# VHH binders against 8-oxo-dGDP phosphatase NUDT18 (nudt18), part 7

Target 1, 325 residues: 8-oxo-dGDP phosphatase NUDT18 (nudt18), of Danio rerio (Zebrafish) (Brachydanio rerio) (q568q0)
Amino acid sequence: MDSQSSILEENLEKILRGEGLEFDSVAEQVDPVTLRKNVCYIVGAVIFNSKEEVLMVQEAKRECYGRWYLPAGRMEECESILEALQREVREEAGIDCQPITLLLVQEQGPRWVRFIFLAEETGGSLKTTAEADDESLQAHWWDRKSPLPLRAHDILSLIDAGLKYRRNPWFPVTQPVDFPCHVVCQRLFLTFISSRADADDRLWLLMSNNNTSHHPRLPIVVSFRTYISKAVSKLIEDCMPSSYISVHIRGILGVQHNGRIPGKTDGICFNTLVLLENTEEGAEIGSPPSLETDCYRWQEVTNQGLKAKIIERIKDGSVLPFQSL
Key: E = the ipSAE of ESMFold2; O = the ipSAE of OpenDDE; V2 = 0.75 times the mean of E and O plus 0.25 times the DockQ between their complexes.

## First folded at step 1 (VHH)

Design c5 (framework vhh_7aqx_2; at its last look DockQ between E and O 0.04; V2 from the best seeds 0.00; counts 0 for: pae E 18.2 > 2, placed apart)
Fold by OpenDDE, look of step 2:
Structure c5 (fold): chain B 325 residues (1-325), chain A 126 residues (1-126)
Amino acid sequence: as target 1 above (325 residues)
Amino acid sequence: QVQLQESGGGLVQAGGSLRLSCTTSGFTFGDYAFSWFRQAPGEEREFVGAISWSGGYTDYADSVKGRFTISRDNAKNTFYLQMNSLKTEDTAVYYCAATPFYYDSLGYTEAEYDYWGQGTQVTVSS
C-alpha cells in the first residue's frame, strides 16, 4: 500500500470517528473571523431529569421578558463551545451540566451558528426568583404538557430530537474537538457511489489537487457571505457545471473549534458528509462526474472495510444534523 | 430569496416629519431583529436605531434619540422609522437591515446584520 494511500485512509477514519484533522492555511487572502465582531456563536442545552421533564429558563431580557426557553446564550471570548454551554446553563438555570452530544447545528450564514446539545445534570440547584438577575428570572423543570409561555416554539423540535436520541441514538456521540481554525469553513467528505449491474458499488471521494501538498487532502470550502450550505453547491457548480447532479448534504461528522485566541482561532471547521447523485436517466453510472477543473480529483476508495463503513454511514444517515435557517 | 425594500423617503423641510417603511420577504419576520442605518455623502454608514424580534426593546443613536422611533408590524412583515423634528444633518440614504434573533443585545454594527435594503434618500432642506 502506497504510504500516501495509508495516510489518507487513516485520516478518513479519524474524520468518521468525529476526530479532527489539522489543515493547512486557507488562502492567505481570507481574513480571520472574530467572535462578537463579525461572527456570533450560540449554545443551547436540552436537559432532561429522571421524569423526562425539560430544563427551562425564564427570560429576563426586555425583548422577551417572562417567556420561557431552553438554557441558551452567546459564546464569549476565549472559551470552548463546551465551556460556553456549561457556563450558560449555570448562569441561567443554576444547574451544572455535562454535555452528552451535539444534537443539531444551525446556521444563518457564516456569521451566525447555533450549537444545540443534549446534556445531563451533574449538580447545582434550580435558580429561583430570589436569585433573578440579568441572565434569567428563574429555572423550572417543564413536564412538556402544562401551559408555559414559550419565547418560541422552535424548542419543541429540539426537545423531541433530544428524546429521540436518548431512546435510540441514531448517530455517534459528537462533540467539538480542539483544533484551531481562523475562518468558518467546511472540510468536505464529498462522495459519489457508482453502481454497475452485477458488480460491487464503487465509492469515490473528491480530493483537493493542490500542487503544494504531496498528500491527498479533503477539500476545504470557506463561506464568506452566503449560507454555509450553499458553499458546497457552489463548489459543485464550479467543478461540474455540465453534470446532472443532485447534491445531498447528509450532515456533520465533526466540529473543530479552539476559540482560545480572539481574532485568530475563532473559526469553526465542519467536517461535512456530502453525497452526490447522478440524476440523469439511463446513464450507466460507471464513473464519477467529469471535472472541469484541475483543482480537484476523484479518488476511489479501494479499502473494502472503509468503503463499507462510509456507504453504511451514508445510507443510515448516522450523522449530526445540520440545518440552514 | 430574502428581500428588504425601503420606502417613504423624500424631501422635507427642517422641523418636519417623515416615516420610512421597510417591507421584507423570504424569511420568518417574527424571528428577526431589525435596524436602520444611514449614510450621508462623504461619510461612513452609521447606526440609527434597532428593534428586537418582539418589538419590546428598541435603541437609538444619540444623535436621533427622542426624535426617531422604530416600530414593527409582524402581520405586514414591515418595520418603520418615524422621524420627527428633522434636521439638515439627517440628510442621508437610509438603509434597513435584518438579523436573526440574538439572545442578549441588539446589533449596533453593520457586521451584525445579514440582510440589507437598497436604501432610500432622505433630504432635509433648511
Scores: ipSAE 0.008, ipTM 0.292, lowest interface PAE 10.3, mean pLDDT 89
Fold by ESMFold2, look of step 2:
Structure c5 (fold): chain B 325 residues (1-325), chain A 126 residues (1-126)
Amino acid sequence: as target 1 above (325 residues)
Amino acid sequence: QVQLQESGGGLVQAGGSLRLSCTTSGFTFGDYAFSWFRQAPGEEREFVGAISWSGGYTDYADSVKGRFTISRDNAKNTFYLQMNSLKTEDTAVYYCAATPFYYDSLGYTEAEYDYWGQGTQVTVSS
């Protein structure tokens, strides 16, 4: 094994573990994003007590006044994603919490991206009606069975995901990591698997050819029209326009954010796991799609342990889920 | 005590439109989510559409998407089913139903709804 192969494999392992990787700059002509001006991040919490009741807050907003929802709110300037979560739960429900793991990343077109966490109570006291304000009217533990007027039912699947994860985790603990980023972008773990009945699967990764370096790196794609989904499609159109391929975003391997300097570090890097499949009947199944630029190349993953980890994550869906609304 | 009362059913030509209403009493209307179900002769009762208590979330059976619209008017304690581009397959008794909460992980089954109306007949002729 040479030193370049060992370094690449270590970096891939870090990303698979959700540890992230120091963020290199993208093209410097890309303007930084700015929180509350052209990006909007929402945090939400699924928190259970010892009786497996879920923390709920009663909405104070006029259009849903008196309805119940998970603690959730908008990220503010100069805070990390985790700090935003802790602040929102404290403000709306009166309790302190510690995150356990992300459960879901959602996007609503270009309007927002939402981070749903499983978290645990660490202190504080439930907000009472005497403490009602414009954030919320009160908070209660809900047994998940009794009638409760909900603002919307989208949270029910989130609560179920929290219970499932608590009892039997199906992907590694994934939390945002402290790396600054000036744009919303994705580092793509973009895979192709060639399969034959008589042989083990072969795994290919798309690698970037850097203008200033010959070292292999995963592609970084700046967001286009959405926070996540459209940028992946745009990259495929740009480098594989003649191929009949299906693009499957399997999930999020990690989230990198810092938030310390408004207008400079308000971006997020998503490390995303993507599977490409050939859709053309009779296509050569032993080779990845042809590339129509020299900006990228396919690299086979020959390390058996690493290959097995990646393929397992893809096939079992053992990744933080992503949803485009 | 709690009452749900459908109205607006009747005979309509294929391609026509009809608007059903469900008037409620005996509970706080804004605290409930609502659905429409229908039952054709000799068939099981099936889900048509649902609306959350706020009106911010709606869902529809595939067979009616794009043709039917469910809405609510909290000031009148009433919710509606606007049925456009009606087909003979839409012929059924239509029921309104209410639940104090709405749990999409369980689906839209009859067991999820506490209160039901008596039904109103919709007949679509060729």
Scores: ipSAE 0.000, ipTM 0.105, lowest interface PAE 18.2, mean pLDDT 83
Fold by ESMFold2-Fast, scan of step 1:
Structure c5 (fold): chain B 325 residues (1-325), chain A 126 residues (1-126)
Amino acid sequence: as target 1 above (325 residues)
Amino acid sequence: QVQLQESGGGLVQAGGSLRLSCTTSGFTFGDYAFSWFRQAPGEEREFVGAISWSGGYTDYADSVKGRFTISRDNAKNTFYLQMNSLKTEDTAVYYCAATPFYYDSLGYTEAEYDYWGQGTQVTVSS
């Protein structure tokens, strides 16, 4: 009935399906992010064969020479995230692969992001020592039990995440989509849930009050120069500083990146699911916190189907994991 | 202005220990990962070790793993290389370096490091 509300609901459903959305340029002028200069993106692959052996590559790099790791490396200019993944696996392991889903997004400091994929072998030939080059010495299928000198043990939890997803997926397939972006930013599903014993759960989303946009907008926060998690927390502190709430990043609903236009599309937009929780144990909150700004408003989600989908994603943790290291 | 300054180098007998320090100024220390590199006479510069922004993650070259330890002190804007069980082949000029990136392929190229110290000599005698 309300054309603006129907557009909002359509856009929310698109994001929940992992689709990309165009948005207006970031309101504040910021310098574009550029790979290898002010941001670093790492892609890594967890690939299993039919025996649940995991694909490993032997490092050729002098510093970790002869040690084993997952196929992984830096994203380069003029490629998408998926192209970077497929290139790294081919260069290091000789294998052609198809990404199944993102398994995990990790951040460390203000400029480093790692994308870990579950992927499957689609062709190629396992790299042998006769094919050793500066990318890797060889590739092997590891039974995860035999002694193998690892470059680092951080990959063990990544392998476990891949096994868990393979056996019992707990979130929908989530893949990066093509979307031009010049900054590292987040589009926030910033949620507040009211639960009462005598009523159905109610859900609110924080919305931008910028009426110059054609459509109702979710808040966008620039994450460059700060942690992704810290940028979200700062927005919350700026708009509701007097509230007794905690901020939880539940996970990532989608990743938007084009990558094919150097210096203009090295940015990434994360569609980020955030839950505000009452910090007072056992207290019930009937309404979202009062905002100390007119830049944003609370919008109740009254569409029962859409509300149920969002609440289920939050309560079941049915969303791509995100970790701050 | 940004500055990285090494100290603690010198002459030591094989089997001995040295601790190198790198004191930094002119940037937000907590926003940077740090590494040590070394260069022996007539050889190319090589990676020695690295520490992440938080200090929770460290990496070492295989030649020094188990003998060297990298650490950082955010209150002093200083990071360290503790060098134990020194060998004559550890003789080199040691450089500290700072980068806003910490990733699985540390030391991949010198171009990934924004700032470098001038170097400090370590000489290990037999």
Scores: ipSAE 0.011, ipTM 0.343, lowest interface PAE 8.5, mean pLDDT 82
ESMFold2 (binder alone), look of step 2: mean pLDDT 83; pTM 0.848

Design c6 (framework vhh_7aqx_2)
Fold by ESMFold2-Fast, scan of step 1:
Structure c6 (fold): chain B 325 residues (1-325), chain A 125 residues (1-125)
Amino acid sequence: as target 1 above (325 residues)
Amino acid sequence: QVQLQESGGGLVQAGGSLRLSCTTSGRTFSTYAFSWFRQAPGEEREFVGAISWSGGSTDYADSVKGRFTISRDNAKNTFYLQMNSLKTEDTAVYYCAADLYGLGYYTSESAYDYWGQGTQVTVSS
């Protein structure tokens, strides 16, 4: 163990706890993303009362007037993801809320990312028709049994996810952390697990060979115009083009955002857990796939406790869900 | 991938009206948000208006609000810019642009993946 290995292990532990790391420069020169210009972030809340009725708002917007939906809306300049959530719920439903956890992240590239939270009511007063404005007409607690004219049925799976987590959490509480980022990117826990009869599982992480770095770095991939998930596939194609492998994005370990400086820090960094599996028939390879580049290397995780934690998160799917729509 | 082609440009008198069309190719027309940009002589290219992929939301530059209307016809794979009460300062090359699942709020050129060739609009007197 040297100082580099010690620093790597501490950084891995921080990410596994849902904490952030300072964003490092990317290899390619990229222009910062700008909220409402070339990226759009949407926040939504799943809030249950003591009867397991879900908070709904009646839309005032021209495009969906009179239909019902979860409290949701676009993030504005100079606010955090949590501030956007609390503002949207207050404006649309009259309710003050506290987030419990992120439930899932959905994406259609950097121009449409939706953060869905499970949250709880902490105060305020349910918005009535007498308080109708351009944000919403009213709010109501929906029992999910009576028919309600919905803006869209996509929220039904979101409500189900919230109910499932509320009854039996399957991943740790995951909240956005305040770290500036100028692009939409992923820091990858890109993993390979080797299993042999009569031996413990071995674990490797893909590491960047940036020779200017003072510390070992996990790969960072930037999304410009395509699905955020596609950036992972592109990295793998670039470094392992001749390998027969299957790529599984297990989920998100953490979300880093700091929108305090509009046009400069409107980016997001996802800490993404990825599993690679060999698809070659009958291939019992005790080693990870060969790399066809010197930009990256495989680093074995030999710390027994850290290895066990990472393997458990992978095998149990104990990570925030991430969905490309 | 989608291809865009503008039509309907030409010469018109101040106070008149003109309708621009942008015809698209591709099976995914209904999933794209569309916009119009223009570039006046000696000026930078600027945002004019946008319509969301669902067609329910539109946005306009302050200089054209109340005079221009953007609309789409998914059955014809075409979207339009209806230009009313034209002014000499509306003289420009008009470009149509497409953004996958855009919300009609993007005013930056970098937000759009596909662009047309442009059509000249000249407003006289």
Scores: ipSAE 0.000, ipTM 0.252, lowest interface PAE 13.0, mean pLDDT 83

Design c7 (framework vhh_7b2m_4; at its last look DockQ between E and O 0.20; V2 from the best seeds 0.00; counts 0 for: pae O 8.0 > 2, unsure alone 64.3 < 65, grease 26.7 > 24.2, SAP .732 > .668, placed apart)
Fold by ESMFold2, look of step 2:
Structure c7 (fold): chain B 325 residues (1-325), chain A 124 residues (1-124)
Amino acid sequence: as target 1 above (325 residues)
Amino acid sequence: EVQLVESGGGLVQAGGSLRLSCAASGSIFSINAVGWYRQAPGKQRVVVASITSGGSTKYSNSVKGRFTISRDNAKNTVYLQMNSLKPEDTAVYYCAAEIYYDFGSGYEVYFDYWGQGTQVTVSS
């Protein structure tokens, strides 16, 4: 095993564990994104007490005055995702919290992303009506049964997901990691599984070809104007245009963001698990798609332990979901 | 792109009044929250007044009692009424607004916009 293979396998393990990797530059000429100018990030929290009641805040905004929602709000300049979460919960509900895991990442193009967390109360006291302000009127623990006028019903599935995760986690703990990024992009853990009748399945990863001064790396695709999830289709079009390929985004292995320098570190890198299936009639199922560019190459995963870990994550519901709205 | 446009600046004698307006140009948007800022030559830009979506107002100590921020929802415009003006109020005045977009009932999006500024000059 040479030094390149060892480094690659270590990096893949880090990504699978949700630890992320330092963000390299992108080849495309893209200006950095800037919070509050061209990107808007939302954090939301699902927090239960010991009776499995969920933390709710009563809205102060005119359009939904008096209606209830999860603690949620917009990330501010110079904040990490976790700092934004803790600030919003404290401001709206009076509660200190620590994240347990991301439950869902939602997006509507590279300009809007919402991070939903399962989190744990660590201190503070519920905001009362005497403390009402423009952020919220008050906070309560809701038993999830009693009538409560909700601002919107989208949160009910999030609350249910949080409760289920507390009882029986179905994907590994996934938390944002503190690495700077200047664009909204995906690092693609892009897989193909090939089969032969009398042999074990083989696992292939798409790798970037140009890494002359750095460790081997996974492809990075930058998102423009449309849904973040569409960037995978663009990469496929560029490097496999003559192939009949079905693209299955399985979810997020990790989220990287730092936020410390406005206009330089306001971006997000999603470490995204993707499975390709060949849909061409009569194609050999045992080979990865032909590459029509020298920018990428297929790398077989020969380490059996690593291969097994990756295949386990490819299963439905085994990674943090990423939803386009 | 959307621009915030300040208007109503100009030259005024000490003790006089001016009314600044801040309106969005381009596509029609809801204005959610607005702050007025000013920058005198060689100084940092500082907040003067703000108004939230809930109608709560705040003022810097230097303008409290003299300036009033208000909004006209029918015209989608925010105003700064400046009374009892002093020479030290001379500055370029900027508005900054949080503009609301609705992708659906659960998907509210807010972006911050800044105006180009309007000059206010108060003669002693």
Scores: ipSAE 0.012, ipTM 0.356, lowest interface PAE 7.9, mean pLDDT 83
Fold by OpenDDE, look of step 2:
Structure c7 (fold): chain B 325 residues (1-325), chain A 124 residues (1-124)
Amino acid sequence: as target 1 above (325 residues)
Amino acid sequence: EVQLVESGGGLVQAGGSLRLSCAASGSIFSINAVGWYRQAPGKQRVVVASITSGGSTKYSNSVKGRFTISRDNAKNTVYLQMNSLKPEDTAVYYCAAEIYYDFGSGYEVYFDYWGQGTQVTVSS
């Protein structure tokens, strides 16, 4: 009993640090995703210079010709998320960059996932009109005040997020870690906090009951076609009386991706922090919601240090933002 | 895996009409947009017409008023009605599936789903 608990705690700590865990065999029965066939990943960069100007690129595409956007583009085969970012910034802006952290993950299911990075310039030179090609016309440092015909206004919030993070990082540096995954899925750090007026908060984690594994594991939900966020909701609907539970996706603790083998390791595993709240009026929240299936079980976190760490993380919202569009 | 199969091509006289079909089969993902492309000998492949899941259509200037793109969602088929055909319309016509998400990002995602193409020949 002590050894299993220890392993679980260690794994939880790894996840909280943004580290990866090996993908469990349950997903072996699912067909792998393939980049540009049934999944599409986009990378974007928010890069500031010493004057807090933002790196912008002018679009060469016919549909948005002459408009300005952040360096961004689709991932290609056999590249990591970081490599894709660096490549796109180089191609579109002529700038070499080093990613600092993920700022935001946006999704519309596996078909469209966008990774927005805060990055810094490490070299290169701004692309000029003389160097215009199919990737972009030119690159400029934008003072964020001067009129600029933007491709879309969504970049403004991204820029603001970058500025905010630089001034006050509100979550730990989070970068994709190199772990192979063949599907788009979430490892759920699904939590329930029971608060009693005169007692310490109790923390519960939902665990998967796998017949084959002697060790408790965090649940993994696979997304095939729908929003990634909906997969969590579906799990809750299937396992718990959903009428009295609110599901709060707090954010991402880590991103696992390899991408080195096309059609085999093009998947992504999101380690996702989820908080469940009981919305039932008058319910003494002494225990987590009852489960209607044996596929899962509630595990109380008894390690005081770990419990405190997790609760703090939930309360502070110190996680990578995850946005379903 | 999504497969696209084009049909309806052939030989037609100038001023004639053809109707192309693009049938999608495979795992039911919502195809957000389908485009018809054509490639003439020695020329680059170009967009001819596109239709979104919402029914919005776009046409190249060369085919405006002559070609009509439509979609039958129940059949998972997109059609290209080609009227008043000209010799300049001679090409291999391809359909491609794309997912267009207008999330304000203005980013169009093109998936690599292409049909094998169908030959359209317009004789003078």
Scores: ipSAE 0.008, ipTM 0.329, lowest interface PAE 8.0, mean pLDDT 89
Fold by ESMFold2-Fast, scan of step 1:
Structure c7 (fold): chain B 325 residues (1-325), chain A 124 residues (1-124)
Amino acid sequence: as target 1 above (325 residues)
Amino acid sequence: EVQLVESGGGLVQAGGSLRLSCAASGSIFSINAVGWYRQAPGKQRVVVASITSGGSTKYSNSVKGRFTISRDNAKNTVYLQMNSLKPEDTAVYYCAAEIYYDFGSGYEVYFDYWGQGTQVTVSS
């Protein structure tokens, strides 16, 4: 059984490095999501110059004409998340860019996901009013202090997140990786930590039973209408419905997307880090919550290096932020 | 929930005219871009005409000068006026609309909706 433990550890290390794992949905049959039909993905860029002025574009859209915003727009068919980002920045601001890292993933109800990147200018020329088109009227570097009529104030927190990361990164560089998925789903690192003053921390992960493969599987929860927190609640309802538990969603370890086959690979898989605490009266101190199903099991992480890495990400909050709006 | 309903199809003699309507109903914030597509038996669905939210129009070469696309934003309806119809215009005509959904300030959500199609048959 050492082979299964070794493969699990290899897979956990891959996800911690921001790499992907193949999506295998064997539990429930769901229809694929399709861009522009039932899911919408937005990409946005936070780009600073050497003076920490932020790149802004002037809106050409009727509803917000003349107001300023970050370069942002919808992902189109057959493009990756990064390709969408580079296209939107070029079309709206005239410049070429390279992503440094994801800064934030936001979800608003069902079907809407926004990927905010910290990116850097690599070429091109700042769009002028002479080049105005239906994408934007012009682009400017904003000092973040001078009066500027904004389309919406939601971007102020995005700009602040970019500044914070640029000055003092608090999580590793996280980029989308090329793995096909047909639904919007979350692969859960659902963790429990036993901490005692006189002993080293112990760590458990929730694992799916009924492996049809030789490899242990982390739980996957499909979400069409639910926030990431509600998807975790659904899994908890399935495996420990009577338990008293505290759930802490730490953030995203990775984003998997392909998008190359419209209607088949328009989905996204988030690798999500969750801390679960047992608050049950009379529960064994230092033991994970009892499961009320045979579909899942607790697996202790005994590899000291791997255990330390996961606990550190949890305790330091060293994970890509996720927000439900 | 949004629905697109096409109407105005039918049987007409060569040289005749028809006006197709595409009406959007349900909870919508606004209609953005709209296209008319057609599909003849055994052939692929192809674009015929499109109109942007700003009213800019584009036509396929086969219908340019004969077909006119227009919109009435107050009625959430897009029209395709088809003049000088030819037997080769015989097809099922489909409306496809890009519907904006409002999640709040600063957000853009657009979903493509397709109608069921309306049959246009040109004889003679």
Scores: ipSAE 0.014, ipTM 0.461, lowest interface PAE 7.1, mean pLDDT 84
ESMFold2 (binder alone), look of step 2: mean pLDDT 79; pTM 0.791

Design c8 (framework vhh_7b2m_4)
Fold by ESMFold2-Fast, scan of step 1:
Structure c8 (fold): chain B 325 residues (1-325), chain A 124 residues (1-124)
Amino acid sequence: as target 1 above (325 residues)
Amino acid sequence: EVQLVESGGGLVQAGGSLRLSCAASGFTFSYYAVGWYRQAPGKQRVVVASITYGGSTKYSNSVKGRFTISRDNAKNTVYLQMNSLKPEDTAVYYCAADFSWLGSYYDYSEYDYWGQGTQVTVSS
């Protein structure tokens, strides 16, 4: 089926470029997500000046009064992820910024997600103590070595990630795409690789067997009751024997979110790269795990260029990092 | 609907014990930090105890050693065990939950959700 094969390849190339795809309804019963009701999104910024000093803000909040942290805060209704980032940096540090890339996505449970950006200063004026308000007391450029009372030490790894990316990027620029979604979900590049010493690697993707679709579909998993990462494991357990496979979430290829429609679009879709390894004793290394359901099928990627791109992203880990806390 | 419901308050004599419960519904409780606050008549609401998603606890100096906060994530409930109660502990006790509080470094957050409160009265 030439036309369906070409449509699949086009869609895979779009996702690898960080672009979005239409969100369709899912088979599972879904609960819509809304900010401050059942989901919380945090944005944070790692911003360096020309001396590699990092932008810090002094907290005005009761829990951490007078302590220093990265510019960070909760997303509000009616804004995109990037709008939330620019607003928080402006409110807390007084400066205007532009995002360079997402550095890290962290989750804790099904309803808390933090987006950490590497960003650059584009204007404004550094907030002074004379401008202290409920958002922050002041902002400073920190040399990363002088003693500074931190709100929490979790930001040290975030700063390090920003420095690493700034000096030597190891994954492509990844930015949120404005695309409406009403649930927290993942579109999966669920991959299996076969390697032989005397032949090129072969690659398979798990595909949805949706007989109502006129084009090939990647699996979609919805998160509401479990960690985002565990939704992937649940799908795999439902489709194939979990005791003989290892599941590796390599990272995120793209993020779809709009947030600009009041009360309608606080959902997020992650385009997630996943590697399966068959650990079954005596199993043929050349075959993906057998499926115990008719809902999904294995599809070999035979396009040489596309196959090479996907395998490279997997082997090099050249994807946006994703952490469960 | 997001809801926190406090229960277990009542009248006890000095030196007695009470166990307060905070039941959460309409959201996935197990991933939130939860704090107990109290407010005596004509006074500001003040913090008593808090527990993070991971089980790390903090207590105000006035209750440390007497009160114990704990959580049961399977029941979406947090508890405050109050021992050696004093007349000064008389107040309405409130439960509050916060999405943004992760880890044991934070003292108290600006909480997203509040309960309606439960009255505790300690007679001399």
Scores: ipSAE 0.000, ipTM 0.192, lowest interface PAE 14.9, mean pLDDT 80

